# Designs tried in a protein design chat: VH-VL binders against q9rc53r339to534. Part 14

Target 1, 196 residues: q9rc53r339to534
Amino acid sequence: AQTHEFSNKLNTISGFLQLGKIDEAVDFIQKERKIQQEWIHFFIERVNDPTVSAVLLGKISQAQELGIDVDIDPSSQLLTPLQERQQELLVTMIGNLLENAFDALLASGIENKKIYISFTDMGDDFIFEVEDNGPGIPPQLMESIFEEGFSTKEGTHRGFGLALVKKAVHELGGAIFLEEGELGGACFVLTIPKHE

## First folded at step 4 (VH-VL)

Design B4 (framework fv_trastuzumab)
Fold by ESMFold2-Fast, scan of step 4:
Structure B4 (fold): chain C 196 residues (1-196), chain A 118 residues (1-118), chain B 107 residues (1-107)
Amino acid sequence: as target 1 above (196 residues)
Amino acid sequence: EVQLVESGGGLVQPGGSLRLSCAASGFTFSNYAIHWVRQAPGKGLEWVARISWSGGYTRYADSVKGRFTISADTSKNTAYLQMNSLRAEDTAVYYCARGGFRYPLDYWGQGTLVTVSS
Amino acid sequence: DIQMTQSPSSLSASVGDRVTITCRASQSIYSYVAWYQQKPGKAPKLLIYAASSLQSGVPSRFSGSRSGTDFTLTISSLQPEDFATYYCQQYYSWPYTFGQGTKVEIK
């Protein structure tokens, strides 16, 4: 399935990045024609964790295939080594936040779909932010969106993504919340303490 | 050596316009955001605006929204602050500084003085 | 907007003194605080970031600390070149906001 093929591609990219084989990673992605070459250079320079890099590159590829423009703040970085559990849960949370943004944008019918990603480890926390230009979240739904089983969307398991993110970030002693952004849609911020 | 050099300041009358430039050198421009911070004579620092190089994403202080526009020319490694409908309270030294998402302002230019007076 | 309140507004000290400047955030900003030094007629210079991390090239007599929403800049043994105005800044949330400044004057 698409999902299996996607996972295999991410594993291949992750493997090349882990081995410092930048040219091989670039060649592999260029042959797929789904990710701009400049993204690979950014991740090699700014993201120390190959698994996180692979997931983000895969999600950018998926967004492009869906007609969604993705930009990453150029000052983003994740250079501090992640503990194994932090990595596992961060990868899961990144996936669910981006899937949530994809679903909201696709359901909105908006023609000019955009996602803005920012992340940093400069402070006491790993911080990951996803902003979209979709319809946003009404104030009355803010708490409900994090409840297990809540959804305004159709489809299998679609209502569990944000609840899973809240559980995962809580396990790491962190937080998830909504912030005001510039794109006019939803802006989710994750904070994860560096030291557990 | 990281350098940021501002230019374009001067004396302008209320309601007038000025365009400030911030020429950057000594680092990879696409990896950082450029901020404008101002300081009125004898007063403290006030954040004004920011632009990221990659997406052209901009943010403004409420005091300047609708009057100031930040932009960048990546081919020249230069950021600009277009200031329209200038008021006496816009009188300040304007600094450009290198920053980013949840990142400090780690290098600053020398500043350029903008005086709004009749 | 997040308010950053500095104290004191000014202080007088002698070379060799221990100087402490404090800054309080109006809400949680984790450790996203920077401290800047500004000498008359010059641009600000970054001293401390992430509340307690010393910027490369800054003397070890400068240190920063955090307690909740309270932040402190300490100069362990004041030198002649340290007479300046110091600013704290939060870079957690837009818009970025600065404290009002603390002028360190010669006694």
Scores: ipSAE 0.012, ipTM 0.561, lowest interface PAE 8.0, mean pLDDT 82

Design B5 (framework fv_trastuzumab)
Fold by ESMFold2-Fast, scan of step 4:
Structure B5 (fold): chain C 196 residues (1-196), chain A 118 residues (1-118), chain B 107 residues (1-107)
Amino acid sequence: as target 1 above (196 residues)
Amino acid sequence: EVQLVESGGGLVQPGGSLRLSCAASGFTFSNYAIHWVRQAPGKGLEWVARISWSGGYTRYADSVKGRFTISADTSKNTAYLQMNSLRAEDTAVYYCARGGFRYPLDYWGQGTLVTVSS
Amino acid sequence: DIQMTQSPSSLSASVGDRVTITCRASQSIYSYVAWYQQKPGKAPKLLIYAASSLQSGVPSRFSGSRSGTDFTLTISSLQPEDFATYYCQQSYSWPLTFGQGTKVEIK
């Protein structure tokens, strides 16, 4: 995965150089560094928990490998210290929500795949939101999407992620629910109480 | 089984306030939202407001925005509709109903009558 | 706002008749339409969701269909308990909107 990414980036750089596009090659290298630096700076400034930062950065990297654009709301923050169990379950829930979005987008076949992430620690709750521009959730399936073993199609059985998130958030006294988003796909909102 | 029970309706003067309650049982709010829908005497159905789990996200009809506030107490499985600055045209039976994102209103309470009159 | 225009406003029918009620959305809402039945003094009851899916416990004489932005509720053989007011509703976009209602009454 990293080896393939590195080879692809080297091929791109080599291509620019072979075509005499030196400025483009330099810009590509600088943009790669700038993007990496900007993400690192954002997480250092806005996210207090290094485990959560690591998981989000890993998922952003995975999304890029899959051809999915990821945007994080620039006002997002997670500065309140997480208890050990909250941290453990939150990273599991983040992973499952993003994997569900990846699966939905890849199955959709749409060309310009997008995910929008927003998070905040306001008042008494941690709030985490994941939105995609995929096909969304048909209204007749809302009741069943959080059930173990749920399948949308004959011969497709992948519906465990949301059931796992629901169980995890219940342990923390929180909730997961659907909301109307801006991108036209599914929008999942996760709330976790800071105390109790 | 899923049940929704409204309470708090009554007679109130114009400009007054009233708080309706919707007690839910037989399900958790995590997959659903609670909606308020009203029906004036002899008229059709009008959607009023919605709250998702934990009170995180609310939406209101333009006719009540700024006057009504929807909230939820998850420990009691109860949603509330605080109605302020009531007008004669707010006179209606108020129903709470279970819904969700692009999901139908699949279970409804019995309704509670609100009469705004001098 | 998405406008749901329901027709007719009322109709008279006899037991055993086939009745159809139509609802037109002001814009594309895919199949995000539900149909409700309301009897006097009672809360509405969900009959059909996703334009054509029959709610559990609802008799098979009720059916729904979609053609573009036009939606139809059909009762294949009207029964005495079916005399009621019927409403369509879109769940695609905010705010949620209902049709004006169709009263099905005894001829």
Scores: ipSAE 0.006, ipTM 0.466, lowest interface PAE 10.7, mean pLDDT 81

Design B6 (framework fv_trastuzumab)
Fold by ESMFold2-Fast, scan of step 4:
Structure B6 (fold): chain C 196 residues (1-196), chain A 118 residues (1-118), chain B 107 residues (1-107)
Amino acid sequence: as target 1 above (196 residues)
Amino acid sequence: EVQLVESGGGLVQPGGSLRLSCAASGFTFSNYAIHWVRQAPGKGLEWVARISWSGGYTRYADSVKGRFTISADTSKNTAYLQMNSLRAEDTAVYYCARGGFRYPLDYWGQGTLVTVSS
Amino acid sequence: DIQMTQSPSSLSASVGDRVTITCRASQSIYSYVAWYQQKPGKAPKLLIYAASSLQSGVPSRFSGSRSGTDFTLTISSLQPEDFATYYCQQYYSYPLTFGQGTKVEIK
C-alpha cells in the first residue's frame, strides 16, 4: 500500500523530470506537502539524472512521513551521465540502502532519527554514502548482513536488501563497505567505477 | 575570489588555551566543509579537524580529540578552533582550508603560527 | 589510518627536466588523491585532485596518474618557479592523511 503509493509518486516525478518539466515536477512535490522547496534547487543544480533525482526526492519524502530527519551533504553531486545499467542498479541500491536505514531507525526506538546522505562523481568512481544514527551493525554480523536471506527482523520473509545491493554493485565492478560514521550508527559506502 | 584568512595565533604556555579564527569570503560558506591542517616547523602537513555545515558535524584527529573544539558562525562566515590543554608538540603553523565530501582542500589560508613554550 | 608513502624525500633537478614523484596508499582509496605545492613560508596550493584532474589555473606541465594504489605527479618541463615541496594527500577516508613530502631542489 504505502510502497505502491510511493512508487506511483516516484514514477510521476520521474516522468516530469525526464520531459524537462521542472516546474510541473516542483508543483507535484509541493502539492504532496512532503518536500521543502530547497530540495528542488539542490537536485536541479547538483543531479543531472532525472530518475536518480526522483528516487532521492521520494525517499526524502518517505523519511519525513516516518519522522526521520534527512540531511544531504551540500557538496554532493552527480553530474556525469549514467549508462542505462548503472542507472538501473544505482536506483535499486539507493532504495535498498535507505529502506535499510529506515528499518534500523524505526526499530531502534531512538527519539531523534537522522540519516545523512553524501554522493560524488568527481573522481573515477561514483560514490554514494548513507549514514544513520541508529544502533549500527554488531561486529559478529558484519559478514552476515550481505548474505542472501539475512534478516534481524522477526517474522519477515525477506532478508536485508543489502545482499541485493552487494550483488548489484559487484555487477558494476564496484564495492560496498561499512565504515565508522559521525552519527554513531551504520555508515554504508557504495563505490561504482565510471568507466566499465 | 575565494579567500580564507586565519588569525589568533601567538605564544602560549604549556597547559594554556588559544582560539583560532578562519574568516571565509567569496563563496557560500554553508556549501563546504572547513578543515584545520597544521605544520610543525620544518615538518610535513597534519590534518587536525573538520566542521561540515550539514548538521554541524565535527571530526578530529586522535592527537587533539578532547582538547580541541571546532565550531562555526555561519552568520559571520567564520570557523573557529578552540585549543585547550596545549602541549609543546602542538607548536605549528595552523592553516584553514576549504573541503567537502570526497572533495580536495582546494583553497587554503595564509596560516597562523602557534608556539607553545615554557 | 590510511598511510601515504611518498618518494623520493628529495630530488635535485635542472630547469627543463622531467620530474616524477610517487605516492603509495596503504589500502584502496580509489582516485581520491590530491597533490599540493608548497613554497617556503607559504600555504600549500592545490595542483591536482581526483588523482589526475588539473586544478583551474595550474599550468598544463603538471599531470597526475593512478595505477591501483600507486599515484604519480609529473612535471613535464621543470620551471624556476616549480622548485618547492610537493605533498600527496588522500581524502577518501578520515583521518585525512598526507605523504611526507618531496623537496624539489635546484641542481
Scores: ipSAE 0.481, ipTM 0.764, lowest interface PAE 2.4, mean pLDDT 86

Design B7 (framework fv_trastuzumab)
Fold by ESMFold2-Fast, scan of step 4:
Structure B7 (fold): chain C 196 residues (1-196), chain A 118 residues (1-118), chain B 107 residues (1-107)
Amino acid sequence: as target 1 above (196 residues)
Amino acid sequence: EVQLVESGGGLVQPGGSLRLSCAASGFTFSNYAIHWVRQAPGKGLEWVARISWSGGYTRYADSVKGRFTISADTSKNTAYLQMNSLRAEDTAVYYCARGGFRYPLDYWGQGTLVTVSS
Amino acid sequence: DIQMTQSPSSLSASVGDRVTITCRASQSIYSYVAWYQQKPGKAPKLLIYAASSLQSGVPSRFSGSRSGTDFTLTISSLQPEDFATYYCQQYYSTPWTFGQGTKVEIK
């Protein structure tokens, strides 16, 4: 598993070098070591749910493969125990939100793709926020993106959609909404009551 | 123990510039965001700016956007507020405070006075 | 911007009195409200966060509560050292905004 992961990283480095992007190749090598250590430390200290940790770490790894920079707000925490149904639906929602951000960024063609993740359980609610620096959601599409079967790209119809996120969050008595964030792209906020 | 110490305040003329420093100690600097909050004499608190733990994200109040720049040097455990094109209404005590995304301002510095007058 | 409207602007009370200060958000901010105490010439001190959580080291006579977009700070039995100005603050959405403050004077 380590050898396979190492080979994939070498392929990414080789790709940058073949494109003449020497500075990017160097940055990738340095960032991989630094970011990996920082993420491990963060999740040990800030997230008590192993399943949530696993899905977030998996998505961060996927983002790195796609050339997307991921930051998590350092004040993020998930220390309150999740009920089984909350955990199940939350990991599904996180997966869908991050896949949508990946798709939007890859379709945008921008060079410096970024995702910002934040989450907290300090109040009465579990709150998860995913923001990207892509083109955002046109006002005309804001309601349509939550409809079952919606897709603006061939590949997105094969994944999980925002309709599943809306259904899941409503089941938990929560809400999903589009907010203004720091990166200028789409910013989705999930709010889930700790108990109804 | 957690400590934040501001410095760099003083008297400056309208249109001038000033740089404030916030020296942090007693915690892992790079695990927290730093905020600047100001208070004009006899008035309430006004949030000014924030820099994320990584230094990669900065946000500003509309009243200072384009004139003020927040930055941080993690090797020195210090955050900075560069204030340009200062106006009389920028006169205030400036506090730095430890915070984060959806995290309260749990520790504050003592404040440093900035007076903008001719 | 999210507006935080605080009331009253000032009050006078006797030692031992129950004091209540209210803060209203112009839109939903969940429980992302903090309360700060500021004594003359000093920096603000965090008392309550997440609307109702008591900060470590703060006396138990301080408490906070939420009802929709209405937030309340209560001091169950006012002490002489509680003379101060109190501020609510939302930390849900940028820009972070404070209430106008409530000055509490002991008679």
Scores: ipSAE 0.012, ipTM 0.555, lowest interface PAE 8.0, mean pLDDT 82

Design B8 (framework fv_trastuzumab)
Fold by ESMFold2-Fast, scan of step 4:
Structure B8 (fold): chain C 196 residues (1-196), chain A 118 residues (1-118), chain B 107 residues (1-107)
Amino acid sequence: as target 1 above (196 residues)
Amino acid sequence: EVQLVESGGGLVQPGGSLRLSCAASGFTFSNYAIHWVRQAPGKGLEWVARISWSGGYTRYADSVKGRFTISADTSKNTAYLQMNSLRAEDTAVYYCARGGFRYPLDYWGQGTLVTVSS
Amino acid sequence: DIQMTQSPSSLSASVGDRVTITCRASQSIYSYVAWYQQKPGKAPKLLIYAASSLESGVPSRFSGSRSGTDFTLTISSLQPEDFATYYCQQYYRWPLTFGQGTKVEIK
């Protein structure tokens, strides 16, 4: 629900900018609530892809509705134009990594749920990192979480997300790995070459 | 002008403590990570510790874990390295440097000498 | 830990010479390599980041390149002020690691 609203706001801003209506875009941003205004300013300055911005804003909104606090590293940027297939797969991977973090945090008894997002394209590669303060991934499950159909939950299975991420990153010639994080939970790092 | 200025170095005996300071100016402190890198006399560079832009996330080299603590006071634009249980092999010039997410160490302070000697 | 192996440990060259310093990573680090210059008694200074990007204010005679896990720093025409020790560094994985350094002495 919220994701549609934020996507529409981003599209409205994109529309004003495409028409050369810079003042109208600025006015639209200034009329938003402080938190929404700060996120929109960040994405205008730091993310040069409307689809990626829409997905991230939508996921941040969803996290807040779920009681999850989200921080983005302020040095983050995505200014290099994405090829169409890179964009398609990157938004899929972002979505699945964040859904994985949501599921882990909601299944936990943690009171202060937190996700930390970082990304950059300053080098020859795109890097995207998602860290949470959930229970993390047990060492014995670290390989199996990337297998198609993996799930520790019964009922409605949502065990294909990480397998889809691994497949997508492999298609782009990149890598995904778990790093030791500072929040105590899972820390997924995604690397995608710009020109391979 | 981006500037980092270290202070707090000196001569201490093994087992002693020192607190180093890194005062930052010319940029928005809370948008960057601060790192400590040391260099023993006549030797190369060794990464020691990092504190995140928010002050909430810290990392340490294995050689200093449990003995050194990095912290920051964002209101003062200053990062600190509390060095406890010092050893002779901790003798080095200590530099602070600005960093970020998958980001180089783009500006360095002048360094401050720590000598641990019995 | 990712090891950065730098070569040579030292070299001597004349003003105007092309100087090449090599750094090898023990595993894939993509392009996340920086090169630093350190003059005697001074702090290191960033020259190159992302393997091949020239830091603002650094002379164009400095350049960096990557081939797989091999990284090179090239000085196209050595100047007297280039007497220094040069370090490579990876910033892809924790902990951050440096090469052992290359001392460039001007004949």
Scores: ipSAE 0.595, ipTM 0.795, lowest interface PAE 1.9, mean pLDDT 86

Design B9 (framework fv_trastuzumab)
Fold by ESMFold2-Fast, scan of step 4:
Structure B9 (fold): chain C 196 residues (1-196), chain A 118 residues (1-118), chain B 107 residues (1-107)
Amino acid sequence: as target 1 above (196 residues)
Amino acid sequence: EVQLVESGGGLVQPGGSLRLSCAASGFTFSNYAIHWVRQAPGKGLEWVARISWSGGYTRYADSVKGRFTISADTSKNTAYLQMNSLRAEDTAVYYCARGGFRYPFDYWGQGTLVTVSS
Amino acid sequence: DIQMTQSPSSLSASVGDRVTITCRASQSIYSYVAWYQQKPGKAPKLLIYAASSLESGVPSRFSGSRSGTDFTLTISSLQPEDFATYYCQQYYKWPLTFGQGTKVEIK
């Protein structure tokens, strides 16, 4: 979205992590994005995919710049290796769900903007959850959702983000659920099957 | 063709247990949630429990929390409702339904009768 | 929990009549309301979702509308096969909740 320069920095961070240069990745992130060191070490320990780590750290940094408070469930983990296409599409889905949450929160005018992130791979699926305390999903989007489920045709109604997520989850044979979370806004849960 | 078929209902004494099954076919199971909805004789509909086909996300009505457990076996396209510590007020026809949060119940099974009586 | 108050509890009507059933939510639920038809001994059947969207295969004499937290199911010209119990349901928040039902009986 806003971010050719940011994409370049995420590539640098991903490169450091892929080369096992953890201290260099941490140093780069802190100098460029002012991210808390605890989050960096959490991702190194809990996320075995450098690209996913880089995207999440970048989005957390962006949220902080926008005045949005981000919490990650401390039990989260993503240690199972992702297939190349799963990684590509998961990164796309994460990015678009978080940007959608940013847009909704900024447009809402609410104070104390919050996002909650949770992910796990302990079962048969990769599961990723993004919850916000914004106004939730617009009622007009509901008609589009019910026309064809995760159809790519749903991409015509609002912006790129939600349409891309629906297309991506459909390709992976996974599911996206809209739930009510504890924060009272939109809560998206993604499930992606692991292949044997 | 989308189908949901329930089984496992029957007569059981108070305090007893039953396991209901919901066999699903004709759709991509990981893209939907399965719900249990019950209806006491001559009464209205009451939502009981939900599971996503993948991810293991479960929700329960307060009236059954701690007694009922919903589970799914995606390889068999089957959802289960394990009912423990059954009470007379659990007597109902139990329906399996396809839906999700902010998705209506677009397909229902035929229902299976559970009678809890001494 | 969101309470769905359905009215009337029963009504008597003749073939060809216009029938209206109302459902009121205890709080804002946007358009996250479905209507179901249930015939004796059968499972419920989805008629309307998103307050006003007609489910595929459902006759056009059925329609739904929303006004704030008030929802209405209308059958424009009642047919013999329409004698049944009708339920509204909110699917906006957990737990999912139903109205008490409206029995449409032959006059």
Scores: ipSAE 0.006, ipTM 0.481, lowest interface PAE 12.2, mean pLDDT 80

Design C1 (framework fv_trastuzumab)
Fold by ESMFold2-Fast, scan of step 4:
Order: C-alpha cells, then sequence, then structure tokens
Structure C1 (fold): chain C 196 residues (1-196), chain A 118 residues (1-118), chain B 107 residues (1-107)
C-alpha cells in the first residue's frame, strides 16, 4: 500500500516541478535512499531531461512503496532535447500510464507484481513502453479502454488516464497502442514524433 | 573493444542436441540484449532468439520455439543457445549479436557452423 | 510478421558507380531499419541504423533514407571493398526480420 509519508514526499516533488525547480526535485529524490544509486547514475547518463528523470524516479519510488517491482531496459535513452509542450505532455502521459499499470496490478491479486519500462529516441520518434504482468486487456475492451470515462470498477473511473494519454499524444501527432509484451500482461506503446 | 566469440558448432544427427556459447568482452554484458541469428548455406539471415540484459526475458522465432532455449550466465559474460530436436533445416552458421530495446544488431561474432545430417 | 521486401536480388556495377538498394516494409516500422554488409565467409557488419544514421567507422559514401515504408541504401561511389551482399532489417517489432539480400557484383 502507498503510505501517507510517501504521498507527502510526492507532493514535495510535485511542488518543486510545478515551480520549475528540477534540481531541487532531483536532489530531494536522491536523499530518499529508497531509490538505488544505480538508477540515478542511469538517468544522469541516459536521460537529458531532468523533469522526465524526476517523474520516472518518483514513480519508481511509488511502485516500491506499493510492492511493485520496476525494471528499466538499460539500453533505453532520451537524449534529444524536448520542446516545452512535448515535455509537459510526455510527463503527464508517463504518469498516467504508470498509474494505470499500478491500478491494474493492485486490483489483480497477483503476488509478484512487475512493471517493465523501455524508451528510446534513437529514431525519428520518442517511444515509451510500459509493460505489466497483470491479467492484460481482453480483446473486446481494447478499443474502449481509451474512451473518456471508461471504468471496470463500480463508481470509479479506472482507465480515465488512458483517455487523457490518447488526447495528449494526438495533440503531439503521435499514437498509443497495445502490443504483445514480455510479461504476459498489458504492454502500452507510446510514440511521439520528434519534429513537426 | 567489443567482441563476441561463438563456439560449440559441429556435426549432429537429426533429432540430436547441441549447445552453442557466445562469449562477450569489451562491454558491460548486463547492459545489452544478446541475439542469435542464423544463415543457411547460400541463404539469407534469419533471426532465431534473444535474451534480455537481465537474462529474465527471452524471445524465439516460431521455427525454433519449443526446441531451442536461450540462456545467459552474467558472471561469465556468456550467452548460450541450447538446441534440441535438431532438423536438417537447422543447418546454418549461427551468429550471436549484441542488441537492445529497438536497437540495431551493432556487433556480431564470427559465427559457428552447425550441420544437421546423417 | 513484418515482411522486408528487398530489391534487386543482385546487381552488377563498376568502381565509381552510384548503387541504390531498396527495401519495403509490409507495415509501418517508423525509422527502425538497419543495413548490414556481408563479405564472403564473414559475419554481417552494421552500416546504417535508424534508417539514416551512419554507424561509427563506416565511410560517408554510405547513406540511408526513408520515405514512409520504403527504405534506401545508397553507395555514392562504389569502391572495390564494397562488393558484398547487403541486407536490410527491421527492429521495430518481434520477430526481427531481414530482407532477402542484394548481391553487389563486379560488372
Amino acid sequence: as target 1 above (196 residues)
Amino acid sequence: EVQLVESGGGLVQPGGSLRLSCAASGFTFSSYAIHWVRQAPGKGLEWVARISWSGGYTRYADSVKGRFTISADTSKNTAYLQMNSLRAEDTAVYYCARGGFRYPLDYWGQGTLVTVSS
Amino acid sequence: DIQMTQSPSSLSASVGDRVTITCRASQSIYSYVAWYQQKPGKAPKLLIYAASSLQSGVPSRFSGSRSGTDFTLTISSLQPEDFATYYCQQYYSWPLTFGQGTKVEIK
């Protein structure tokens, strides 16, 4: 379960990011000691955007508090500078994709919960993949999960974040779709053109 | 420098087994995926299998699924391809190559010949 | 599977010629195409990745381009050491798939 202490830490990180204080957000995360120093070195060398790094590190920390194991493919990279709007929307999309994976895994009752993150900007697009080892998406729901207000829970809006991601990626001229992944659960692929 | 060296090829009868090794040096083994790609005599390239950087995730071509198993020993910087129930059509030079997530096969070994014949 | 249709299967050229090899993907693969050179008895060598990026150490006479699902490898001025077989490969989706190869022979 997520702790109240962790929520307070996320609020602090969010506050720094909202004020454009990326260095302070990163420094705060590093001092937590709940994130392996190896992750921090990975992000310094392979992710040129401090805001994206801060969000991913924050989500990794959140997953650990929830009992979810997170791996990042170490060949991942994000070295191309992001435009302001791309950064804003990418951060929002990453957050919503990971929250969706958290919700699916926590609802699943699976004992060994796992998320696998991969990303690259080697080609003409920014590509992000988020995989989980949950129950996956039934074929009949594959289209409806991207609809605004979609929910499989009584009185909740599970999957609302996917509608937001679809809207955001469309604004950037990209796409979001499902692929067959490594873990047997859902695999969301997000693509965003680098230019125009 | 980055180097991959294959070994373990040879002559084997149909239905037999063979284990190929791919010894890596000159890079951090656990930061990359290792792939096996084969080439039948006078033919083109066919992707066979991949093991992830962690050794935890594997993928196979449909033609070898259920018969071949890819594995890795990160302490030895070595990947393996265990080939069971070999068929004449498995005859090929087998290359190991370095890869990753949406990443090219940037360095290749020199290959090892596997001949499946009676 | 994503099919990579490579053409021509072979061509004859002289030193100094401009050589063009094409490859067509059966579906969108963005820019995730690599080109490899293979000389007789040797392993393939990476020339181009991400459709148009030149691998370190590869001569600038090699270039790659993309138009939709069509990919082209160009050798601007063929040299004696360039007589080889060339393969395109997509690395966007599983399984990884190669074109059938183009043999570049002396005219």
Scores: ipSAE 0.645, ipTM 0.829, lowest interface PAE 1.6, mean pLDDT 87

Design C10 (framework fv_trastuzumab)
Fold by ESMFold2-Fast, scan of step 4:
Structure C10 (fold): chain C 196 residues (1-196), chain A 118 residues (1-118), chain B 107 residues (1-107)
Amino acid sequence: as target 1 above (196 residues)
Amino acid sequence: EVQLVESGGGLVQPGGSLRLSCAASGFTFSNYAIHWVRQAPGKGLEWVARISWSGGWTRYADSVKGRFTISADTSKNTAYLQMNSLRAEDTAVYYCARGGFRYPLDYWGQGTLVTVSS
Amino acid sequence: DIQMTQSPSSLSASVGDRVTITCRASQSIYSYVAWYQQKPGKAPKLLIYAASSLQSGVPSRFSGSRSGTDFTLTISSLQPEDFATYYCQQYYSWPLTFGQGTKVEIK
């Protein structure tokens, strides 16, 4: 019951996001404040931006549909108010990073697909991390994956959207880079200064 | 309000095993990561392991990987460190601490002494 | 691994002195540095996080600052209860790493 109720709410949020109805997705999340759902309450307590919450919940719903397990570090938080442009670009970057992870995992043939998400605003920056247990990025390609039009003839394509993410973080004075993760796949880290 | 209490330390022979416990109170256990940090007699602090409790995600220092296992029990608000194949260099006071992703270790337990000797 | 190098390893000071301890990271860690105080026989206690933010309940004589990969802990007017060992720590990248510690002793 709790699982079905949660899935139905995620489907509703996902539906609004797919239709470009961000205001409706935000409204739905705010209306669910009193539901006592662990995931929704996590976002209400830990994420002070309803638009970011809506995007993350929508992407979690999409991952479930694709058979991908998503976990968010329970210490994650985003409590500092985002400036309008930071919010717009962060939402776009989150979407592109998660879509990139989905594509890599689906192409991998791995049975147990996993994504780990964590984020914080404790320091001078907003930091957002996405890690997967897919095949990772070959060392030879680590620089080229952020170039527009990147592709590989030998298999898993990870360049889609990453050039856009790099451009977006650059506009905000931030950075994107690959980090060493524990899941064995790619680990992308975004850093965005709290003030431009 | 926030408290962490370690237990389970003691004397053990090289090659032996020991399980440490970290009992948490005064906060929602599952909303934080729990870390183990050790300190050899007269030496500095060394990070050992972490569990993102609700996600089941674990990380270990290279020096203990494959020998130590961190776990947690929701119903008891307790984290555990199972230590196998213990070596003399594992002798230390073991602290549990509350943390998270890119979050400081904001509260620490009082520590429990582990001595590995013949 | 990110190496955190503290200086000095120890110092002798008198009550009322200004004490400065430095910590250098081997690579960029932004402001993800914490400072801990450890008194003999006790657990470490968080003093400063995010390089310069004072933990609640910590006296205002403690302050932290950042310049690139260099971090400083300052005690503006040393008190008797401040004689302890101080550690810096980065919490930006895995594994978490600490400086080797700075022992602040009575002169």
Scores: ipSAE 0.024, ipTM 0.595, lowest interface PAE 6.4, mean pLDDT 82

